# Designs tried in a protein design chat: miniprotein binders against Protein PET54 (PET54). Part 13

Target 1, 293 residues: Protein PET54 (PET54), of Saccharomyces cerevisiae (p10834)
Amino acid sequence: MKASSKAIKLVLDHLKSTGRVLGSVESGNSATISEKTASVNKQQQLQEKKPSVLQYRSYNPYLVKEDFLSILPENLYKKRGQFTNELDFQLMKVRDPKYFQFKDQYYLFFNDYNSLTEYIKLTKHSRINKIRVKMTPLAQPLPTLLTKLQRYSKNLYNAFRSSEQYFEGLNEKVDVSGEFTTNQLRSILDSVEEIENKSVLVWNIPTKLRSHDILNYFWFYNIRSSFKIYWDDEMKRNLRFISFENSHDAYRFKRNYHGLLAKELLTLSEKGDAADYSLEMDDSKILIEHLSE
Key: E = the ipSAE of ESMFold2; O = the ipSAE of OpenDDE; V2 = 0.75 times the mean of E and O plus 0.25 times the DockQ between their complexes.

## First folded at step 6 (miniprotein)

Design L2a (from LR2 with K12E E19Q E23R T36D R39E; at its last look DockQ between E and O 0.12; V2 from the best seeds 0.00; counts 0 for: pae E 3.9 > 1.5, placed apart)
Fold by OpenDDE base, look of step 6:
Structure L2a (fold): chain B 293 residues (1-293), chain A 102 residues (1-102)
Amino acid sequence: as target 1 above (293 residues)
Amino acid sequence: SDEVTQLLEEAEFLLLYAQWLIRLAEYLADQGDYEDAIELFNEALEILEKALDLLDQARKIAEELGDPSLAEQIRDLMKEAREKLEEAEELIQRAEQMLKEK
């Protein structure tokens, strides 16, 4: 345990000292910023539709719609699977549009503001997993959320195909046409569900395992795509995207390797030149996030 | 500005990394490793503070460049980072309480 903390501390100390993230992801962020300027000017005249989106913050990535239904008074004495939903909302897990990581947030999309306010009223004193429910109306305009979700969907689709398509696609404009509807939200979420079920994020895979070495090392898994989204060459830290041909392999991959020490992967691959690993990387845990979880 | 872009990319990375640390700390706390969890939460707080400083620099440059829309977007990111900092502080307090009860 202390070694993993020490490895993380070195990561932090280096990030503090160098201030340079050695990952030349070309300047894709300029396009994302410019798109917001053009959309804001036209929408000032659309009636301030009261927010129909509720934000819930949680580090628990495993919350489902049933957890948000369970806290309604009408469901207090019901079992899971018997919950009613008179307020009709869509749950969305918030993920980063570029890095796909869970952002410790859920959005509840209601059909109208009255349903949102009724939900707040009914749940005001409730708890999810012993934590007091604190939900806030999302102040962000619906078109901004739709743009973020469309970017997430596009970037994830590109990542699922190849590294090249992912990086090229980061700079592409997202055309957000039309009014945000619950049907559009559902259509986008449904479009990525299969990809999410087949995709994982992996921290701390040893840098010596190149993309081709990953396929050979994990030959028991039908890997479709594997690449670094982010890396620090000095610290040997990296975030990888790995996609699989099936969801079962993605699930098994997480189950088998999540929480393992990076050194445990290295000892399985190369018998020989273990000498040039920083001891601190070896004690780092591999962390795997399955995008459907 | 290339400088604003660089500051935002660095801040974005720090925010991502801090979130990773917080999740790892929660995992350790769930295992009953509260001391190691508290250490990682404190490290995450320091990273979030650095990210906020970078974002504040980027905001000032955006204001000087006469891009109020960019400055507003940066303020929204700063708000998200502050809210994450407050949440990490609450998690530390909980882990410290659990450590005292052990």
Scores: ipSAE 0.348, ipTM 0.709, lowest interface PAE 1.6, mean pLDDT 79
Fold by ESMFold2, look of step 6:
Structure L2a (fold): chain B 293 residues (1-293), chain A 102 residues (1-102)
Amino acid sequence: as target 1 above (293 residues)
Amino acid sequence: SDEVTQLLEEAEFLLLYAQWLIRLAEYLADQGDYEDAIELFNEALEILEKALDLLDQARKIAEELGDPSLAEQIRDLMKEAREKLEEAEELIQRAEQMLKEK
């Protein structure tokens, strides 16, 4: 399949620069897994605090904290003539724990429930990207949320270090024992943010390129880890996780290669093989997602 | 079952990727770049078909395990995937018609 790499790059640059989804969207057509609580322990539920977390569903993966601040009334945002980021919430894109794919939703983590209810009250008539805001508090208990986030954090950390740690760690059970506090939650979120800033997901780097070949092709980058987390020989598609020693390298890697035809990468190589190129008919686009974007 | 969980994780991943491709293709079509949009829509269809196959496998295993709640969840996902597939096919037909009128 062929798509113009210039057109793809322009589209993705537009989405990145605006941080918005174009046009109206319906939330009802998204593929969401509904989780039914198979077992409700009323005694345990009553003893556990609910986390102060607001859920926002959106197809736009480029929303940033400012998008959620800008919908507050101006008298709170420009108090005494100055912009303020005094709201104490942390924004997180929700991703699946194995493939790190954006799940079309965001979590806003507030310090306490009063802050969460105040935010809902102040924004209930607001719009993001012309879509009426519909945000809901998460009802799940804090231990359940911490377990999910810890699994994601562990898998991401292992991927950042090496393919061996990532794949070995997938089988390990996450043990969240002891104190369930907002400090633990903040620690997990800070750790995730640090690694996401230095990491990218890359679709369609030619499958025959091994980690050694990739390090040689991208020698100007300080790559920490690079490996395929998904591949399908029938569809001829793969997804590669690449992490860098610094966030600037992750940013410029996406800037330089997003939208490039995979075959163009092979022709830029010192060791390109035209026979393999022709045999595979590798006309896929390289599509890159920076995890912090 | 660990096998059902693995199938569902892969299917969910593929559904998310297909949705992203469809969004990109819709933007290209809005810009008048119908040939590129059709290519991305067709790639999304291939991915959706794979996801449906995995979901069907998971549903069969869930039924064999006697877990009607899980089987119902999987059927809901399959319904959503089929609706997205039909939407993409309609968008392809519209884009092909627009390309012909050039």
Scores: ipSAE 0.293, ipTM 0.675, lowest interface PAE 3.9, mean pLDDT 74
ESMFold2 (binder alone), look of step 6: mean pLDDT 88; pTM 0.878

Design L2b (from LR2 with E19K E23M R39E I61K E87L E90Y R94E; at its last look DockQ between E and O 0.29; V2 from the best seeds 0.00; counts 0 for: pae E 7.3 > 1.5)
Fold by OpenDDE base, look of step 6:
Structure L2b (fold): chain B 293 residues (1-293), chain A 102 residues (1-102)
Amino acid sequence: as target 1 above (293 residues)
Amino acid sequence: SDEVTQLLEEAKFLLLYAKWLIMLAEYLADQGDYETAIELFNEALEILEKALDLLDQARKKAEELGDPSLAEQIRDLMKEAREKLELAEYLIQEAEQMLKEK
């Protein structure tokens, strides 16, 4: 059994034994019922609008608007930075509203269904990074998408402030007021851009490093907030959110520590007794997502 | 059921972690470290198989509870996990080929 398989086994054995997943806010069934009733009457008028959102599934987290423009026939002989787009769309990277991770998909928001249809027609035989373009109109109602995006924005804003505000805010209702507009979408995306530029997700920081120890250890970084989003007490593996006062520190943090062995991080912190390095962390790498990338 | 919720949260965590292992492995392969990439892809496979087992257990329990909507959501997560398994298997084969050509 590889060291990783042992760690995963310990996790599962612990989750089975304790029943305590720390950071799992009980998804109380109560939120799902109330969304059903208010949705019915406004759903009828919104159901008639043909979808203006295109879904692109990809495991590549680093696609930008230019990658989607580059595949248009009008751009075939143009260089990056010279691309035109007569159809005009907004690109959104889809992230998890709770854990903020990339969800292997992008949305292209068009002004109307005709623009979406023309884009599909123009790109039907194109490739992005050698992969054949397969885009599908998003079947989800726009209000549902807006609710998810507002939840993401709110949770990210709360996380950027503190752990307390993040966890308290997870149970708060998101008020979805108004009709979904491209302007509302733009406003929400613009509102999180600065926070995303200053925020990272970090896997496998040693559990011995508490939030206050992280600030002291990384004293060369202006850390605004640091906390575990998901952890298990027996799991050496945890997901942390770290925010910085500036985007440069977030970028440097990823560059310096992404892919580093978790044990190497511990040896840098403890001047003292190297003895209690539990063997199971030795092979774990620190994984860092910068939310703007 | 608290037990279904627990199995789902655990499985989702494993799916998220496996994804990050795949992304790091792809990065390492792009840097020419195919050996370490293959190790991480294999770790991701083991994690994804475990996530699928947890999801299957959760699905069975959701069916026993008479919640077909929850069982469908779990089947969608199982589909995502299988798609990630197929990706990791493909990327292993590519990295192994590149390692033989070095």
Scores: ipSAE 0.321, ipTM 0.690, lowest interface PAE 1.7, mean pLDDT 79
Fold by ESMFold2, look of step 6:
Structure L2b (fold): chain B 293 residues (1-293), chain A 102 residues (1-102)
Amino acid sequence: as target 1 above (293 residues)
Amino acid sequence: SDEVTQLLEEAKFLLLYAKWLIMLAEYLADQGDYETAIELFNEALEILEKALDLLDQARKKAEELGDPSLAEQIRDLMKEAREKLELAEYLIQEAEQMLKEK
């Protein structure tokens, strides 16, 4: 067996013996109002919309849509000679709105609530990576969810455009106006997906490299923006956001450089140096997260 | 307060960095590069120790401010950090055994 399969089994066996479980979290309760104000409660309930969103908590950031499709019954997943979209959903890896860092959970966005409830029924006894799935509907009202997603979408869009727009936008108030609809949610998700496909988070590119230096070192890539989103002078670690004009460049950037030593990255260039670079070279590994993967 | 928020934000950043180190190390171990994987696991341990120190500082300040909700949130993060530390130590042992089996 491969080392990763054995290592995963050992960790799971160890965690089972200690009573610990990776990749699942219980979700909360909602308060019930049942007083004589039933008519007022009906109007409040009509204004409190439930989004068609399931949440799945997991420490594993490598889950993809196939992981959530493969737990459906095989006959439904692989119908004979027919494609079905009844249980189609959009998968989003949940990230914080400032550093775009994985928050140990996924959202599954369904077209309607019936599809959501059917998915829950069909996957109730399924497992992902040997862990029983606990798919829970979000308890958040739709306006609250839309506000959080719009904040994330805006910060991501600003980062895609430039360092200046990102940092200026962090303090900008997001305006969720008008009717809170499924169409508005889809618009936000489409925008996020488009940008995430073209963006990476990169740890440990040498700190002294400016955006111009990044463009010079990675001239084979059509880089849209590149800037340090966070840095720690004591740890000598930094997190850089890099966006590309197309998703293929984001994908191959990760494929080509993830796990390489910073010094090896700089020596992979085919361009000769015409200037003296006093770069700090160390043995740090470059860690790359493609936001769509 | 701003101090607790700043400590907590840095600790969360370190926790996520450690998660990435562990996942890269697991990937490399799967490819057979156990020595590099062990190096990355050890770096993750160092990062987790710093995160725990920051979280402990943040927890003490949250308790001084009388904010039990924030203190509970910090304790949950500390539990997460300890679990990641235990995982990394276990994976180091597994990777070392794989090196010897060569």
Scores: ipSAE 0.043, ipTM 0.514, lowest interface PAE 7.3, mean pLDDT 74
ESMFold2 (binder alone), look of step 6: mean pLDDT 89; pTM 0.877

Design L2c (from LR2 with Q6Y E10R K12E E23R L24F R39E I61K; at its last look DockQ between E and O 0.57; V2 from the best seeds 0.57)
Fold by OpenDDE base, look of step 6:
Structure L2c (fold): chain B 293 residues (1-293), chain A 102 residues (1-102)
Amino acid sequence: as target 1 above (293 residues)
Amino acid sequence: SDEVTYLLERAEFLLLYAEWLIRFAEYLADQGDYETAIELFNEALEILEKALDLLDQARKKAEELGDPSLAEQIRDLMKEAREKLEEAEELIQRAEQMLKEK
């Protein structure tokens, strides 16, 4: 009984940690603080450090810091590359810590709450790509965010090395020591940038293409690692991680195969056993996310 | 329960796939391919419905196991999946309108 609840909690904490877009359910555990006695111990109210992170939801995975600077009044008449940032923030694209996919969210990390509130005030009526800007302070604690980011970094590093290291590493604890700082955030983001540039997620590669066959099939690409992250045999869907020795091959791979029908990929393989494709895989598109884009 | 874990893992995967389909459909709609966008949004709806069914099964199993806290957490996930379904329906309606105006 106890082991199962812990595993489910890990899955639910994972489901919650994987940044599925919707509500921070404030667990309103109204702990009825029983009225016990007024002993004046100055528990320093750990001043709940006001949130210094803005959340922006968007299906557009290609937003950069410049897009968020462009909407500031000071930049209204400036060209790209001439934008100023008096409020100073770090942009982060939110990705799934386990599956690495974009989570339709960006975080803007400000140095303080005043800078965050000023940014909201200045951008309240602005638009990004014709969409009205709606930014909300992130309700989750900074330590929780750091834990998610460290998990992402570790899992991505393991995936870039091998399938074995990825799956073994999923169950390892991530020790988050210290206060969350913008410098720690930057250091973690900088540490994965090269790996992200060399890595793609691929949906719906035909299951007949085994991981070892992928290297031979895609012989024009210097593939470092290729494995299934997840698969559902009932739904006939699969998600693969593919890493390359260079970013150019990752980019070319996306460009060449993104949006193709999975069946079209098999017809390029000479061996005529095309017949045993279940109809449902036949209409599936190959969908590729480059982790740096 | 291993069964509850399995149902939740499958539901997680389906929700990730649906999120991806919606994102790609939005990209296609932005390119003016509203027909293909509508197809992918409809696929995303079907996937979300399947994910909701798996979550409901997981909720029932959590209740049978006497874990009401787990059942509540699964209900929260179901709420999130329903909000995503409603969002996809709004996106379909918008794409259908744009297709009629083309």
Scores: ipSAE 0.481, ipTM 0.775, lowest interface PAE 1.1, mean pLDDT 81
Fold by ESMFold2, look of step 6:
Structure L2c (fold): chain B 293 residues (1-293), chain A 102 residues (1-102)
Amino acid sequence: as target 1 above (293 residues)
Amino acid sequence: SDEVTYLLERAEFLLLYAEWLIRFAEYLADQGDYETAIELFNEALEILEKALDLLDQARKKAEELGDPSLAEQIRDLMKEAREKLEEAEELIQRAEQMLKEK
């Protein structure tokens, strides 16, 4: 129960929730905690309705809404304007709330349960990239899902505003309202999508470049916030969050710098001793993920 | 406990980076760019080895602090990470074979 024990538990829980490397750990080692949550979860289910959300598990982080529309029967696909009110959904790529990394799954949010059921029936035998589709309704109660989405949305919004708000908000509890509405869920999803469109995650910008150096070098991008989420001095690897005032700048930033050698960025700065910088840097590449992709 | 937390946070970061590298390398291999995929898989291996070292240090420190349940949880994470390392090695071998056949 010590403060340090709680922090350790939070890190372990996050590690157990990550995809390929750690995703299989949770089934065998959470039995004691799951007994308490199972009892609470059953009571919540009896009092509150399930969300109209399908889960699709995939290691492929590059799926888009068209991938989920194109597996509908062709005659319905051509006529989906007549069906759009009943089969309309929002697609969300699921990411962890601390590092915003893909969690090997997507959510499809439907307007009602009938639309969800029709989608399952129409896609039961379909394939995405040659893999048989298995769409599974989320069993989580609406308050549980809303809390997780609010946590993600808050952390992303805080990162969009500033480093200080992101780090101050990481362990802050999320306020919950009493009643679920489709409008509340849609509002959260819309705000998340808007911020993701304007944000990138960047691996391996040289750690010697401080935030002011980043803003000065990239002055012709309208950067809203930029900060290191984490850095490892020994391995010389880091992850930086960068957000922009518009999505076009996020797109062209990735286009222009993805794959560039980190030492080349230092020499392009020309504002310091470039020879010393290049000799102290390894061959790491700058690798960029646009959150809307 | 601050030392264990620091070691686990470092391992967490490195594991996430390795997973990102593996996902991207598999995408590149599917597109036929086996040379780049092999480079990324090899970097992921290096990162995974370091993450395992950090987890082992955290496990030993948890044992020194008299927390065997924490040490057991860390051991389970290490076993899963080691399995992913072996999978990455297999992916490299398959990509190298595909490159030879090209």
Scores: ipSAE 0.669, ipTM 0.869, lowest interface PAE 1.2, mean pLDDT 77
ESMFold2 (binder alone), look of step 6: mean pLDDT 89; pTM 0.886

Design L2d (from LR2 with E19Q E23L Y27W T36E R39E I61K E87M R94E; at its last look DockQ between E and O 0.30; V2 from the best seeds 0.00; counts 0 for: pae E 7.0 > 1.5)
Fold by ESMFold2, look of step 6:
Structure L2d (fold): chain B 293 residues (1-293), chain A 102 residues (1-102)
Amino acid sequence: as target 1 above (293 residues)
Amino acid sequence: SDEVTQLLEEAKFLLLYAQWLILLAEWLADQGDYEEAIELFNEALEILEKALDLLDQARKKAEELGDPSLAEQIRDLMKEAREKLEMAEELIQEAEQMLKEK
């Protein structure tokens, strides 16, 4: 809900429609809308620029944009609005395209290279959580980055819809058309943020619990989708994607179950039969990552 | 080959799981649960060591097959795994220091 409101405020409705369906037909009356759309598109293309990308490696998954702004000199921090056009950036937490896990790095997308170099200079001797920052311009080609981001977005949208869509879509080629621009990046990141807010990754839910059992046990959470995306028979570990109809349920699910011993779910699921499952269970803990955190 | 591919995929999965253990352990440490955080960091170390063993096996097989490009890719993954292992060891030391102060 919160992400949807921000996306509407950040972009015009027709821009969202354009970014939502690549190559789709325009909505509404084509005569007047086509003239307005053509004029707006020319102005947008003149203003659209390729992002300059700064990479920051960190094992801390909880960094937010304010953490990267707070290391600027304090006088510039209070003047940030004055310098926003030149130092404006968008923060991306890097996740694995297939398993959605945090990859120990962030990207900062600047409007141009001058903004990137100025940020590096201003933060050269700064620290985030007592760790000296080491900001590195990205060496990876932008088309490769765009492909990974679009693959992530597609896989996440499919997982949010259903297990079938996720698995059917894993090998489907993504359409990478056009240049990677700041506007395209913002559109993609805003679109996935809403789904990320409603989604968790869960390690070590007992494999014997089927999707139906999960829905029954967690009946007072409004679960939208739940399925295993990976299982390792040797280690008896599994990774489950669970999404909710709202972000509050995702948040409180993590708060209530993160770190719980997996065998305790079997006890709660089958009254009076815990001993049989305890002999089969190791001491694994349930590990939960809320994708918005 | 199928064997190298299987070893590599298992090692990549172990790297992902170790990363999640580190995330949980850091969260526990932030909550003040240092003893449990240390347990999870140690589990992550064990899993990273297993991943490194699988990667070393895959690298040797790639070299035997005469695929030096694949062997170099595997060495890069091994470097990543060793960096995560060092990070986990540093986090254990930090958590042990915090536990001592309690």
Scores: ipSAE 0.053, ipTM 0.520, lowest interface PAE 7.0, mean pLDDT 73
Fold by OpenDDE base, look of step 6:
Structure L2d (fold): chain B 293 residues (1-293), chain A 102 residues (1-102)
Amino acid sequence: as target 1 above (293 residues)
Amino acid sequence: SDEVTQLLEEAKFLLLYAQWLILLAEWLADQGDYEEAIELFNEALEILEKALDLLDQARKKAEELGDPSLAEQIRDLMKEAREKLEMAEELIQEAEQMLKEK
C-alpha cells in the first residue's frame, strides 16, 4: 500500500471508529443554509446583467495578469512588460474563504460583457503554458461572488490577528451591501494584499510542535500569528496558518521548508529522546503556500 | 444527519489534501523532478476517487433524508472533484511527456 493509501485508510478508520468529527469547529449547518433562505423576494428585474466574469481553471498557482495578456494577438510579438490591454480586466486568484488555499481557478473581471466576449474570441485558440485556453463565463451571480470574497477578506484579516478572532469570525454574517462593482473588487483585493504577502499556509508541521513551540523553533522568523486551521490528531495531518511581521520572512519560510520531510523538522528540535522516533515517521512533505504567490 | 455531515467532512478533507499533492507535484515538475511529480499526481487521483465515493454516499443519504438542497450541494462538490481528476490526468500526461524528452 502506498503511504497515502494507508494514511487515507487511517483517516477513514478513525472517522468511523471515534465518531469524532475532524477538528474543524462545527460551523453549525445554520450559517450556510441561512444564506440561501434570504429569499430576496425582490425579484426586482435586476436586468440579468450578462456575466462580465470569465473563469479559467488551472492547477498552476503562479499565473499573473501578464500571462493572460500574453495570449492576445496584439501582444504576440511583444515582450513581457510591453503588453497592452484594450479590453481592461482585473485578475483574481480564487482562494478558499475558510482555508485560504488556492482553488485551481482564476477569475478575469471585465468592465462589460462585450469586452469578455471579445477576449474569448481573441484567445479561443491560444495556449497558456502549453495548455489550451478553456475559459468559461462564470455562471455565479455577482452578489454571491462578492459575498465569498468579503468572507475571504474578513476571515484572512481575523486569522492575521489571532486564532480566537479567526474562529469566532467564521460564524459571523458578512453584510453584503451595494452593487458589485470592479472598484469594490479592487478595494477588497487591495485590502488583503499586505496580509497575503505576510501569510503562509502550512501542511504537515509535526503535531508535537504546538503554537508556542513553533515560535521558539522558528525564533529567527518574526512570526505574528500561528495556529491550526484544520487537524487530524490520529493522522498527524494538520493545516496551519502562519503570519509574519514582514513579507521577506514569509518568502524565506516557504523557500526553506517547502517540500522538506516532516520528520526532518522533528530531528532538528529534539536533541534528546531518540526512543519515540519509532512512531511511523510520516514520510509526509511539508507543503507551504505563500498567499501572495 | 450526523452521518451525512461526517461523510462530507471526510470528503472535504480528502479534496483539500489532494489539492496540496497536486500543488506539490506541479512544483516538483517545475524543478524537473518528473518521476516524483507523477507519483504524487497518481496519489492525488486515488484520493479524489475516494472523495467522489464518499460524496456519492453522502448524496444518496441526503436524498433518503428528503433534503434535495443538500443533495444538490453535494452534486456540485462531485462536479468540482471530477474536474480536478480530469485536470490531474492532463498534468500526468504532460509530466510523462516531459520525462520522455529529458
Scores: ipSAE 0.326, ipTM 0.695, lowest interface PAE 1.8, mean pLDDT 79
ESMFold2 (binder alone), look of step 6: mean pLDDT 88; pTM 0.876

